# VH-VL binders against Cell division protein ZapC (zapC), part 16

Target 1, 184 residues: Cell division protein ZapC (zapC), of Idiomarina loihiensis (q5qx64)
Amino acid sequence: MESESHWLWLFNTESGKLSVKLSDTDVFDTPYKPSQLVNIHFNEQMMDIEDATTFQIVSETLEAYPADKMPCAPQNAALNATAWCRFGRPQMPQSWHFQKSDISEWPLERRLCELNSGFDQGLFLILDTDDEFATCLLLSEGMQLSAIKSLRQYHVIKVTLNRLLPATVDLALSAQSNWGQQLA
Short names: E, the ipSAE of ESMFold2; O, the ipSAE of OpenDDE; V2, 0.75 times the mean of E and O plus 0.25 times the DockQ between their complexes.

## First folded at step 12 (VH-VL; framework fv_barzolvolimab)

Design w3 (from r4 with heavy chain Y52K, light chain K24Q; at its last look DockQ between E and O 0.81; V2 from the best seeds 0.85)
Fold by ESMFold2, look of step 12:
Structure w3 (fold): chain C 184 residues (1-184), chain A 122 residues (1-122), chain B 107 residues (1-107)
Amino acid sequence: as target 1 above (184 residues)
Amino acid sequence: QVQLVQSGAEVKKPGASVKLSCKASGYTFTEYYINWVRQAPGKGLEWIARIKPGRGSTYYNEKFQGRATLTADKSTSTAYMQLSSLRSEDTAVYFCARDTPRYWLRGWFDYWGQGTTVTVSS
Amino acid sequence: DIVMTQSPSSLSASVGDRVTITCQASQGISSYVAWYQQKPGKAPKALIYSASTLQSGVPDRFTGSGSGTDFTLTISSLQPEDFADYFCQQHNSYPYTFGGGTKVEIK
């Protein structure tokens, strides 16, 4: 599924629901609450070229992984990532849910990470990083954060960089590449 | 209109330092990254470093680590690059360039300053 | 560092010709390639980013394509104002790196 020139952002100003109209018959609903979104002043607006490009490259990035290693449809993750990157409200970090690592910086090209709550370890898509924090979108079906709290698929959490773990799928691909190089 | 205006040409001796400026206008200075790129005469482009104004977070090309220092002054919307221990191969035109805040699109430069020529000669 | 190998280093073409410039990355960079035009004595101007997305205000005779390691900039109908140097740049990972450039001369 690729972005097309007629994809539209839809926003219901009464309910605060953000959606993407993909065609006359297909509407994709994002899971975000109004309190998680910036103030939106339109009911309907065309997706701009930067949004379309974001959708395309996130989709392509996730499609490069074997399908059985991804816990989600790449297109659904890309639609939610694009929505959050455009309309998501800045978040306070919630690092206390996650076990620490020794990481102090994160390579730009590393687009996936894992976080470990001590209850679960989930696969995340990185939406943004800087010198202190990463904003992460859950790709896994769900993740227990504490005895009483869970994070739903496609929901977003912000953490300090020292909570990030390399994604297992990336480590496996790197090891295979190094092995192939040694033998070739 | 987005504009990046750079400081004037510099002539330096080997071993000296230079501090270049890049004044931004026409957009919110702290929303975008500023990158520094140089071009030696008749040669290609070489990325030096980038800064996010505000908190001043930086990332440097290892080739310039310890010699290049990026800063930004939010009150004047001006980014700075200092390059120390100059040598003849540092003779180049130095550009500042704006980089999108959108993480998934980041790393390409939509607006460039006019360039500042730095000449290092004995 | 990711090496961007750009080809050809120069070319000469007539107005109206289709021109193709290529870049090859030393490792996979997904679609993270930008293309710039630089005229003599001026700063580079962005044409394309993310391999195929046209920058605002750039004529649609410029197109970009490719993913992985092999990328192409195409000018479908060369105009007199298109004589310039052209550079590719990977924006996948630090340090950002540029191709060696292609000088396009118009006859």
Scores: ipSAE 0.801, ipTM 0.882, lowest interface PAE 0.8, mean pLDDT 90
Fold by OpenDDE, look of step 12:
Structure w3 (fold): chain C 184 residues (1-184), chain A 122 residues (1-122), chain B 107 residues (1-107)
Amino acid sequence: as target 1 above (184 residues)
Amino acid sequence: QVQLVQSGAEVKKPGASVKLSCKASGYTFTEYYINWVRQAPGKGLEWIARIKPGRGSTYYNEKFQGRATLTADKSTSTAYMQLSSLRSEDTAVYFCARDTPRYWLRGWFDYWGQGTTVTVSS
Amino acid sequence: DIVMTQSPSSLSASVGDRVTITCQASQGISSYVAWYQQKPGKAPKALIYSASTLQSGVPDRFTGSGSGTDFTLTISSLQPEDFADYFCQQHNSYPYTFGGGTKVEIK
């Protein structure tokens, strides 16, 4: 917590990059373009407590999964997620790329989901939800949406809730916990 | 300064309905969630429901499903909770409370109204 | 529903004492725990959220810790104004649920 409180948001107007300065020698670059961001009228800004807390919770959430089952490093995902939560521009829904799920209600505690385009299926981190939509960050290395369109890792997309699928990793984790309880 | 100001005390008969109000100020009303929590005399806290005033989206504790109705008036920055089919067990202090819109930090309440006492008695 | 078991239900302490209150969740809830202080006739006041993040304006003698199922609120040095009721709350999943409360009384 204390370490994150010393982190800095960096925005380079020349390169158009949003970065996080973790230390004097460690800077993390987000993949987001200026057009995807809001309130970036700064060169350097201290990360606030909410951002630091967000990072920690996201990191902890992702670290709870087996590393071999996750397509990305928890720290990188958490940094990008935190960046988007702080600076991400609201997205227009693009639900038409994805197949509908049978889910009627998405539980709050499920922070991961999968989306299926018919061409590919990707693992996503949920960044925001309301009664109708979810904003999702791609954790998979990539995802094909169509014959000509693909998403890159950490791409953010907004979809209707009826497109969300339970994450395979969550199902596995739940199964393990249930089994552990039965044995206890 | 963030403030939530609730309506005055209510006395109702069993079977009646009550509608409480919570006027918000000092922040963008439509961006935050308003939650309702009650506390029976000498008891703990119980979460009832939440609303996002901007969209009117609601989520209810199943215990109150069908009896509690949350609404919000954006023009007056006022949230409402109606509780119907009142029972003696509904006697409690009812609080409205603000909840952050940030998804990963959602579910805790940083600001509370002063509370409204609802008494249900024959 | 997630059950938050809070202990103790009451304790007596003196000014300057270290006070510890615990809350155990019936299932894993990551770090989604908040702590509140409530004085008689008043609304709860937020102290901690996300298990360990101190709410703005709250003295640093209040600290929250824990993850998973076991959580702790600590008051490093009890002050006269700290005699009150304290509640934990999980904000992991609906419905949000609270602990039974701890009354901190003057010895």
Scores: ipSAE 0.918, ipTM 0.948, lowest interface PAE 0.5, mean pLDDT 95
ESMFold2 (binder alone), look of step 12: mean pLDDT 91; pTM 0.938

Design w4 (from r4 with heavy chain Y52Q; at its last fold request DockQ between E and O 0.83; V2 from the best seeds 0.87)
Fold by ESMFold2, fold request of step 17:
Structure w4 (fold): chain C 184 residues (1-184), chain A 122 residues (1-122), chain B 107 residues (1-107)
Amino acid sequence: as target 1 above (184 residues)
Amino acid sequence: QVQLVQSGAEVKKPGASVKLSCKASGYTFTEYYINWVRQAPGKGLEWIARIQPGRGSTYYNEKFQGRATLTADKSTSTAYMQLSSLRSEDTAVYFCARDTPRYWLRGWFDYWGQGTTVTVSS
Amino acid sequence: DIVMTQSPSSLSASVGDRVTITCKASQGISSYVAWYQQKPGKAPKALIYSASTLQSGVPDRFTGSGSGTDFTLTISSLQPEDFADYFCQQHNSYPYTFGGGTKVEIK
């Protein structure tokens, strides 16, 4: 397997923009503002092995779903997820935007979830949990949170675990598998 | 350097309890999970439980639920495991091991203590 | 609980040999497999995590591969210090579980 160690984190000290240099001609911009990130003191830095491994696993996780079921390019989601896991600052919980669920425990292996604002229901990638909260990255192209507020794709929000819903794509794939087994 | 230093060997009778310690150094104790794993003589490895020392939150293998209790003392950077109602089958080397806080990489153990031998005999 | 079935339970090899150890998970675990080396009287030492990521300080003759349910540890050219026990471990879900181990012996 090709190492991701040749990819570079780029940080523009004037704009505060965090990016990934993928090649001499390809640069991927993350959407995160400096206030959402830890202090960054480099212009360029090699992506370390932990970052490369995170990128690989997130990519593989998302690629396991049919492409027409994912509202995002897996590579783009994985780059933003890796950036947040490395440089994201802890966020204030904003659970009040979302309806409560009946789910009280969230299995470690369940990496996707949905959140329901009452206006929209969006698909999210879980970036972290601490047994009380989940930090979630929006995979859907956008999500209305209230009458006047929305969350953009790849932006991050933190909620209590009792706001998490099982992802519809996971439920559909499970039901599809069970149905096929019953018919055999 | 990251180091996990465990308490000394214990000899116990059936029905007793034991409390093992694991002192951490060389990293921020509250940021990493501490796991406990045992190895009976001539046997494989068995995961017992883990604790997040910063929050004190725990998760137990159901096999040990009710007998194992994990705690942590942040002021001394020391994790503890108490195992009660000891049986001869609990004779093993008990390890503490460090686990990364990074959610997508979590669950493998990069540093291990030297192990504490617990012998349970009549 | 996810059962990790490790094979073989033992093998004999010479210095310079290519050695392959496999683990099969009882259900899909993505790439969440770690491999450990253990010598007598010592704690396990991590070699590989997340199926293929080499731990710092581990020689590149150790290679991990696989995803889903089938995983392999390969030692490309066995060295004298590599005669030891090897264990796989899934780190996908609780409880974390280990394979039964493989003893690699000199013949």
Scores: ipSAE 0.833, ipTM 0.894, lowest interface PAE 0.7, mean pLDDT 91
Fold by OpenDDE, fold request of step 17:
Structure w4 (fold): chain C 184 residues (1-184), chain A 122 residues (1-122), chain B 107 residues (1-107)
Amino acid sequence: as target 1 above (184 residues)
Amino acid sequence: QVQLVQSGAEVKKPGASVKLSCKASGYTFTEYYINWVRQAPGKGLEWIARIQPGRGSTYYNEKFQGRATLTADKSTSTAYMQLSSLRSEDTAVYFCARDTPRYWLRGWFDYWGQGTTVTVSS
Amino acid sequence: DIVMTQSPSSLSASVGDRVTITCKASQGISSYVAWYQQKPGKAPKALIYSASTLQSGVPDRFTGSGSGTDFTLTISSLQPEDFADYFCQQHNSYPYTFGGGTKVEIK
């Protein structure tokens, strides 16, 4: 993998695929459809510093978790997250798919969350938050929303904050840290 | 080019209020956050609060909760900070600063106003 | 609140010198650290964000490094215009907090 500074955004107008050229021989395809994307007026564009930085930070965040606790490869998730942060179309909230939580405010530093549909619970990466909504990227391999509807990995969905749940992996890490402090 | 131009120096008495302005230009005002940071003599930089001008949403440092009020006028691309119940320790240079809307890059300030000196004295 | 302990508070250096400033966070903050330069009577100027990303227009003699709790700003070869105050800042969580600053003076 070449340095992020040499990465290119690729958009194929025929196939409608948004990709990242990581090297001469390595291209990563995002799963996003043209209808999910905005501000794409190129076939090839150099990745800027903000995108590169976003990728690095997301990767670092995901790599901090035990690999066996993560349902996806950090690199793939980070690339998709970066792609969405740059080109993702603003989503309409779809909170009705998910159970309510007691959350009214989400801390900035909490980058993972879980959502429960009543049928399934999935792990998500937060891509954006404001005072009312969170835009979330599904990290789990899939998530059942209803008897007939499921989300695919890396699907992006916007929900109200009161649907967010703390990520189990974060709770586990917190518990470990507390245990360490008690022993100290 | 991105510019943040702040209002002029203020001299106030204890207990009074001050309202500072920060006029933004060179970018889409409603997309970026505006933060307020102050620097008192002999002290470091202190973050006060931020506003998202497009939504009007604010977040305050608890230290200033109830005393600082941020607002924004979209039509003039101007952010305001009102600080009430002024004390001598509020004497400082107050800066407005721009913060990116990108979630993963949020919280640092790429452009700053020139600062406004607020002096609180009896 | 996250405390950013910056060191040293001041240092004297000559043009051409390598200068290193450190900032220690009271808790893990990943790579969410920014560095600023401030000259007398002026607003801070952004140098680095996300610990190591160079802000546009900033000379590459400025480099940021670190993750977790320990962060460093390095000026590889100090220039006359680099004599100023420098501040670190965490942008991991609210409230955002700054280091105490480092004054880089001419030797």
Scores: ipSAE 0.927, ipTM 0.955, lowest interface PAE 0.5, mean pLDDT 95
ESMFold2, look of step 12: ipSAE 0.797; ipTM 0.885
ESMFold2 (binder alone), look of step 12: mean pLDDT 92; pTM 0.939
OpenDDE, look of step 12: ipSAE 0.914; ipTM 0.946
ESMFold2, fold request of step 17: ipSAE 0.782, 0.799; ipTM 0.878, 0.885
ESMFold2 (binder alone), fold request of step 17: mean pLDDT 92, 93, 92; pTM 0.946, 0.946, 0.944
OpenDDE, fold request of step 17: ipSAE 0.926, 0.927; ipTM 0.955, 0.954

## First folded at step 13 (VH-VL; framework fv_barzolvolimab)

Design x1 (from w4 with light chain Q55Y; at its last look DockQ between E and O 0.64; V2 from the best seeds 0.81)
Fold by ESMFold2, look of step 13:
Structure x1 (fold): chain C 184 residues (1-184), chain A 122 residues (1-122), chain B 107 residues (1-107)
Amino acid sequence: as target 1 above (184 residues)
Amino acid sequence: QVQLVQSGAEVKKPGASVKLSCKASGYTFTEYYINWVRQAPGKGLEWIARIQPGRGSTYYNEKFQGRATLTADKSTSTAYMQLSSLRSEDTAVYFCARDTPRYWLRGWFDYWGQGTTVTVSS
Amino acid sequence: DIVMTQSPSSLSASVGDRVTITCKASQGISSYVAWYQQKPGKAPKALIYSASTLYSGVPDRFTGSGSGTDFTLTISSLQPEDFADYFCQQHNSYPYTFGGGTKVEIK
């Protein structure tokens, strides 16, 4: 984790851009607006060990899937996930965009899900879940939510658990073998 | 400084109930999960259940479902575990332990109480 | 339930020795392993979480590694205060489960 321990959170107060400085030559910009962020009191701040560990685990989780099944670079998803877990403003649930499922419980180990708007079905990374809600980050390149609204890649939406669907990539693997992951 | 201070030793008869307490200090009680873990004499560790004290949401190991009940009192920053229908196999040291709210890191215990010995004998 | 098989059950070592303890999970658990130290009559103390992340205040002679099913705790240079029981724990899935433990004794 030596390279992750040198990583810096950057916040440009003029543009409102939250970024990660990966090296002297590499800066990763998050897509989040200042209105979506909280707890930023810095221009530059070291990424702490919990942030670095989160990045590592999310990266490893996504890299375990075949690259042709993933609509994103795992590293980009992990950087945005880490940023949101640290600085994302709590969201109001937006469950009305999505069709209901019959799921009432979501296993701790199930880190991916899909949501179906009736217009589109997108692959999401779960950033947080409790006994009522899940906070989900879009991995798909985009997702139409209604006739007039779309969700952009890496943007975050919060839903009740009864909107979550098992990810297709997880169902395919469990059907081939007993993967050890409990289906929701 | 984070501390979890547990109630004193208990001696119970089979069939009775026990209610153990775990008083938290040095952090915001409602932000972290509290887990309960036991260790029978000379044995390994066994996870019982966890509670989120802010909302009172619980999750139980199926082995203890129906016998264990977790509660929390936010005004005193105290978590409780009640275990009913005690039997000799329940003789153990019972620990409370704190767990991070961070979803992707959750499930490991950074601070532990000192333990409460429960002895169940006729 | 995920079974954590810990090895060895005991070992004898001298101050300065390199000590290696292993845990094997009955199924894949990514990097969701924690390691604890426990002294007689005391609560466990966290050493490592998420397989390799050192808990705050733990000396860097403790190192965790592994992913999937095979995990290792290493103490690079054993100190007198390190003679204790050690447990692994998976934190991937409910119910959380622990290894059977390893007693590290003075030779």
Scores: ipSAE 0.812, ipTM 0.887, lowest interface PAE 0.8, mean pLDDT 90
Fold by OpenDDE, look of step 13:
Structure x1 (fold): chain C 184 residues (1-184), chain A 122 residues (1-122), chain B 107 residues (1-107)
Amino acid sequence: as target 1 above (184 residues)
Amino acid sequence: QVQLVQSGAEVKKPGASVKLSCKASGYTFTEYYINWVRQAPGKGLEWIARIQPGRGSTYYNEKFQGRATLTADKSTSTAYMQLSSLRSEDTAVYFCARDTPRYWLRGWFDYWGQGTTVTVSS
Amino acid sequence: DIVMTQSPSSLSASVGDRVTITCKASQGISSYVAWYQQKPGKAPKALIYSASTLYSGVPDRFTGSGSGTDFTLTISSLQPEDFADYFCQQHNSYPYTFGGGTKVEIK
């Protein structure tokens, strides 16, 4: 799906919903609460070029993976990701929920990761990184963090880089690419 | 209006160090990244390093690791690049350039300084 | 490091001509390519980012396309002010790398 210039951000103050108007008949609702968002003092706002571009790049990235290996529709993930990138409130790190990995440095080009809570493992889309933390969006339908706590799909969480695991789907793609190059 | 204003031309001897400055204005200095790129005479562009002034986090091209040092002064909205152990091949025009903080759009440069000529000669 | 092979190194064209510049990446870089225009003695100016997004204020005669390894900058109708050097750049991974450049000269 390609982003169009006529897309609109919608925020309903009564319902507290942030949505994307894709067409006159198509509105996408994000799962995010007003408390998770910033700069939402509008009823409707045109999606800017940066948002549109973000959507396109995220969509393209997710569409590169086999559909059967992805736990969500690329379009939905991309819309939520774009929404968070634009309106998401900075999160406090919650690294304690997740097992440590052997990774100390995360490459920029790796846009997917997995996190393991000891109870469950989930696939995440990276929304932001710095030298210490990654902001991650859950792509899996859900993830159990503890006996009493779970994450819902598209939940955003911030963790230290040493919690990130390579995504299984990414490893598979890399292996295929390397093999192709060796044969060429 | 976003502007990046760089320090003046430098002439150095081999083995010396140079420190260039890039003063930013017209935007929130601490939010964006500052990159340094050089262009040798008749050559292409070469990326050196980037800094996030807000946090002071840096990333260097391995080619310049240990020789280049990026710093930023938030109070003056000025980024600095120090390059040590200068060689003749370091002769180039050095640019500072702004990079978006948005992760998915990161890595391209929308605003550039005017460039600083660094000449390394015996 | 990702190598960006830009072609041609130079071309001659007339005002009104369609100009095409290509950049090939040594590996897949999705759509993370930017294009710049540079005139003598000046800093580069951004034209395109993310392969096809036109930077604000840039004339729409400039278009970027491509994904994966092959990218193209097109000037639909060359204007007098378009005679300059053009560079591609990948912004997929560190270190960021540039193409060798293309000089667009007047025929």
Scores: ipSAE 0.915, ipTM 0.946, lowest interface PAE 0.5, mean pLDDT 95
ESMFold2 (binder alone), look of step 13: mean pLDDT 93; pTM 0.947

Design x2 (from w4 with heavy chain L105M; at its last look DockQ between E and O 0.72; V2 from the best seeds 0.75)
Fold by OpenDDE, look of step 13:
Structure x2 (fold): chain C 184 residues (1-184), chain A 122 residues (1-122), chain B 107 residues (1-107)
Amino acid sequence: as target 1 above (184 residues)
Amino acid sequence: QVQLVQSGAEVKKPGASVKLSCKASGYTFTEYYINWVRQAPGKGLEWIARIQPGRGSTYYNEKFQGRATLTADKSTSTAYMQLSSLRSEDTAVYFCARDTPRYWMRGWFDYWGQGTTVTVSS
Amino acid sequence: DIVMTQSPSSLSASVGDRVTITCKASQGISSYVAWYQQKPGKAPKALIYSASTLQSGVPDRFTGSGSGTDFTLTISSLQPEDFADYFCQQHNSYPYTFGGGTKVEIK
């Protein structure tokens, strides 16, 4: 799906909902609360080229994976990701929920990761990285963090890089690509 | 208006070091990345390294690892690149360039300095 | 490192011509390609990023397309100010790498 230039950000102060107006008849609601957002002092705002580009790239990235391997629709994930990139409040790290990985360096081109809480493992989309942390958006329908705490789909969490695991779906794709090259 | 202004031309001998500067203006210096790219005479562009001035975090092309050092001064909005153990092959125009902090659009350069010519000769 | 193979290395064209420059990546890089224009003695100027997004202030006669490994920069109607060198660049992974460049000359 390609981003349309006429898409609009909508924020309803009464309901506290951030939405994307895709058309006159199609509005997408994000799950994010006002407390999770910044710069939402508007009712209606036209989506800019940067947001549109973000949506497009995220969508393309997610659409490259087999649908049966993805726990969410690429469009929904991309819209939520774009919304967070535009309006998401910086998060405090919560690395203690997750097991350490053996990875010391995370490559830029890996846009998906998995995190393991010891109770569950979830698939995440990376929204931002620096030299120490990654901001990740849960793509899985849910993830149990503890006996009493769980994450909902599209929840955003910040973790240290040493918690990131390679996504199983990426490993599969890489294997296929290598095989194709060897046959060529 | 976004501007990157680089220091003047340098002439060095082999084995010497050079430190170039790039003064940024017209935007929040600490939010964006600064990259360094060089262009040898008649050749293409080569990426050297990048720095995130806000955090001071750096990433280097392995080709320049150990020879290039990036730093940034937040108070003056100035990025620096030091290149040591200079060789004749290091003769080039060196550019600083701005890169977006957005993860999904990272790695392209929307604004460039005017370039600094570095000549390494015996 | 990702190798960006750019073609042609040079071309001659007239004002009003349609010009096409291609860049092929040695591996899949999604849509992470930027295009630059460079004039003699000047720094590169950004034209396109993310394969197809037009940089602000750039004329719409410049278009970028492609995904995966094959990318194209098109100038729909060449203008006198468009005679310059053009470079592609991948911004998918470190180290960032550039194409060899294309010189667009006047016929």
Scores: ipSAE 0.865, ipTM 0.931, lowest interface PAE 0.6, mean pLDDT 94
Fold by ESMFold2, look of step 13:
Structure x2 (fold): chain C 184 residues (1-184), chain A 122 residues (1-122), chain B 107 residues (1-107)
Amino acid sequence: as target 1 above (184 residues)
Amino acid sequence: QVQLVQSGAEVKKPGASVKLSCKASGYTFTEYYINWVRQAPGKGLEWIARIQPGRGSTYYNEKFQGRATLTADKSTSTAYMQLSSLRSEDTAVYFCARDTPRYWMRGWFDYWGQGTTVTVSS
Amino acid sequence: DIVMTQSPSSLSASVGDRVTITCKASQGISSYVAWYQQKPGKAPKALIYSASTLQSGVPDRFTGSGSGTDFTLTISSLQPEDFADYFCQQHNSYPYTFGGGTKVEIK
């Protein structure tokens, strides 16, 4: 007889750990602390269809890039992105860490960006944009923001749109298609 | 339980304006986008614009830029669309529709109003 | 603007038949396709979003598939209530655009 497993959100109130139960033997731990999260008053909770759809779309988006150009496994990024979209605490912008760009508008379909702190330049997945801000999840292994501050992989920061840079991997694809102008 | 209730049919002369309403209930009005879509007689669907009622931010199809204006009243949970300089080609059924706040799935419409017929004739 | 080319424009089928409706996007749109059903004098009703995710309360005889530019809505066993117009819509980028529609007539 085949047992049926479904993905579940797990929150351990003793350790403060948010996780996804993938099967009876596989649990994926997110890196987020309780202070970064909201709506975590549960021990276990079914992943809903919107969460599953977010996971699928993010995975497919990242899998479209060559694996040697991505600093992470697409599925791991998608699980953390889904967790943040569901449980992440709203953020204040922290644009001052990053150098300005010439961009005043960001296309809805552009899902990756880069940010430059002057110390590092990191690759990010966009979790949300509006007319003023972008919420960005770090895909790179780590990113130094200042002399004493770093952003860890999969952690999230919010910035004004004029800090976004086109991702290098997208520029390389555009150059291969013989486009003669920079993308925004 | 989620409902979008639209205002009644309108008959207008060319050159006039019309203001359509869409009253939302059964959910938190400020957390979801409201889109406007029209359907001319015997024709397909055409997206006009959307508004985020919580922030008041709007985005317009370029075809309607300068003629369509979207607003929202948070106190009454009502979205509005005004269309100015009406012409006979604006004769259509106008729908409001709800859109998820989730960025990665945004742009599909899970609940629609019943539609408001606007007829433009001399 | 992304053009969504939908086919066929109409079809006739019997109760119990399998029906397939296709949409082709003028450029790649990943999985950002929704499908709607519209009955005469009524507003559209959402069936599927993100190419293959079934909206809550929609019967499982409706199936969406595809990625990139080619997308399909399948009704596995037509029922009398499935007589309607069907539209695809891309939700990849502004402006959102719709296919021309498919009228499904039951013999």
Scores: ipSAE 0.648, ipTM 0.837, lowest interface PAE 1.4, mean pLDDT 90
ESMFold2 (binder alone), look of step 13: mean pLDDT 92; pTM 0.941

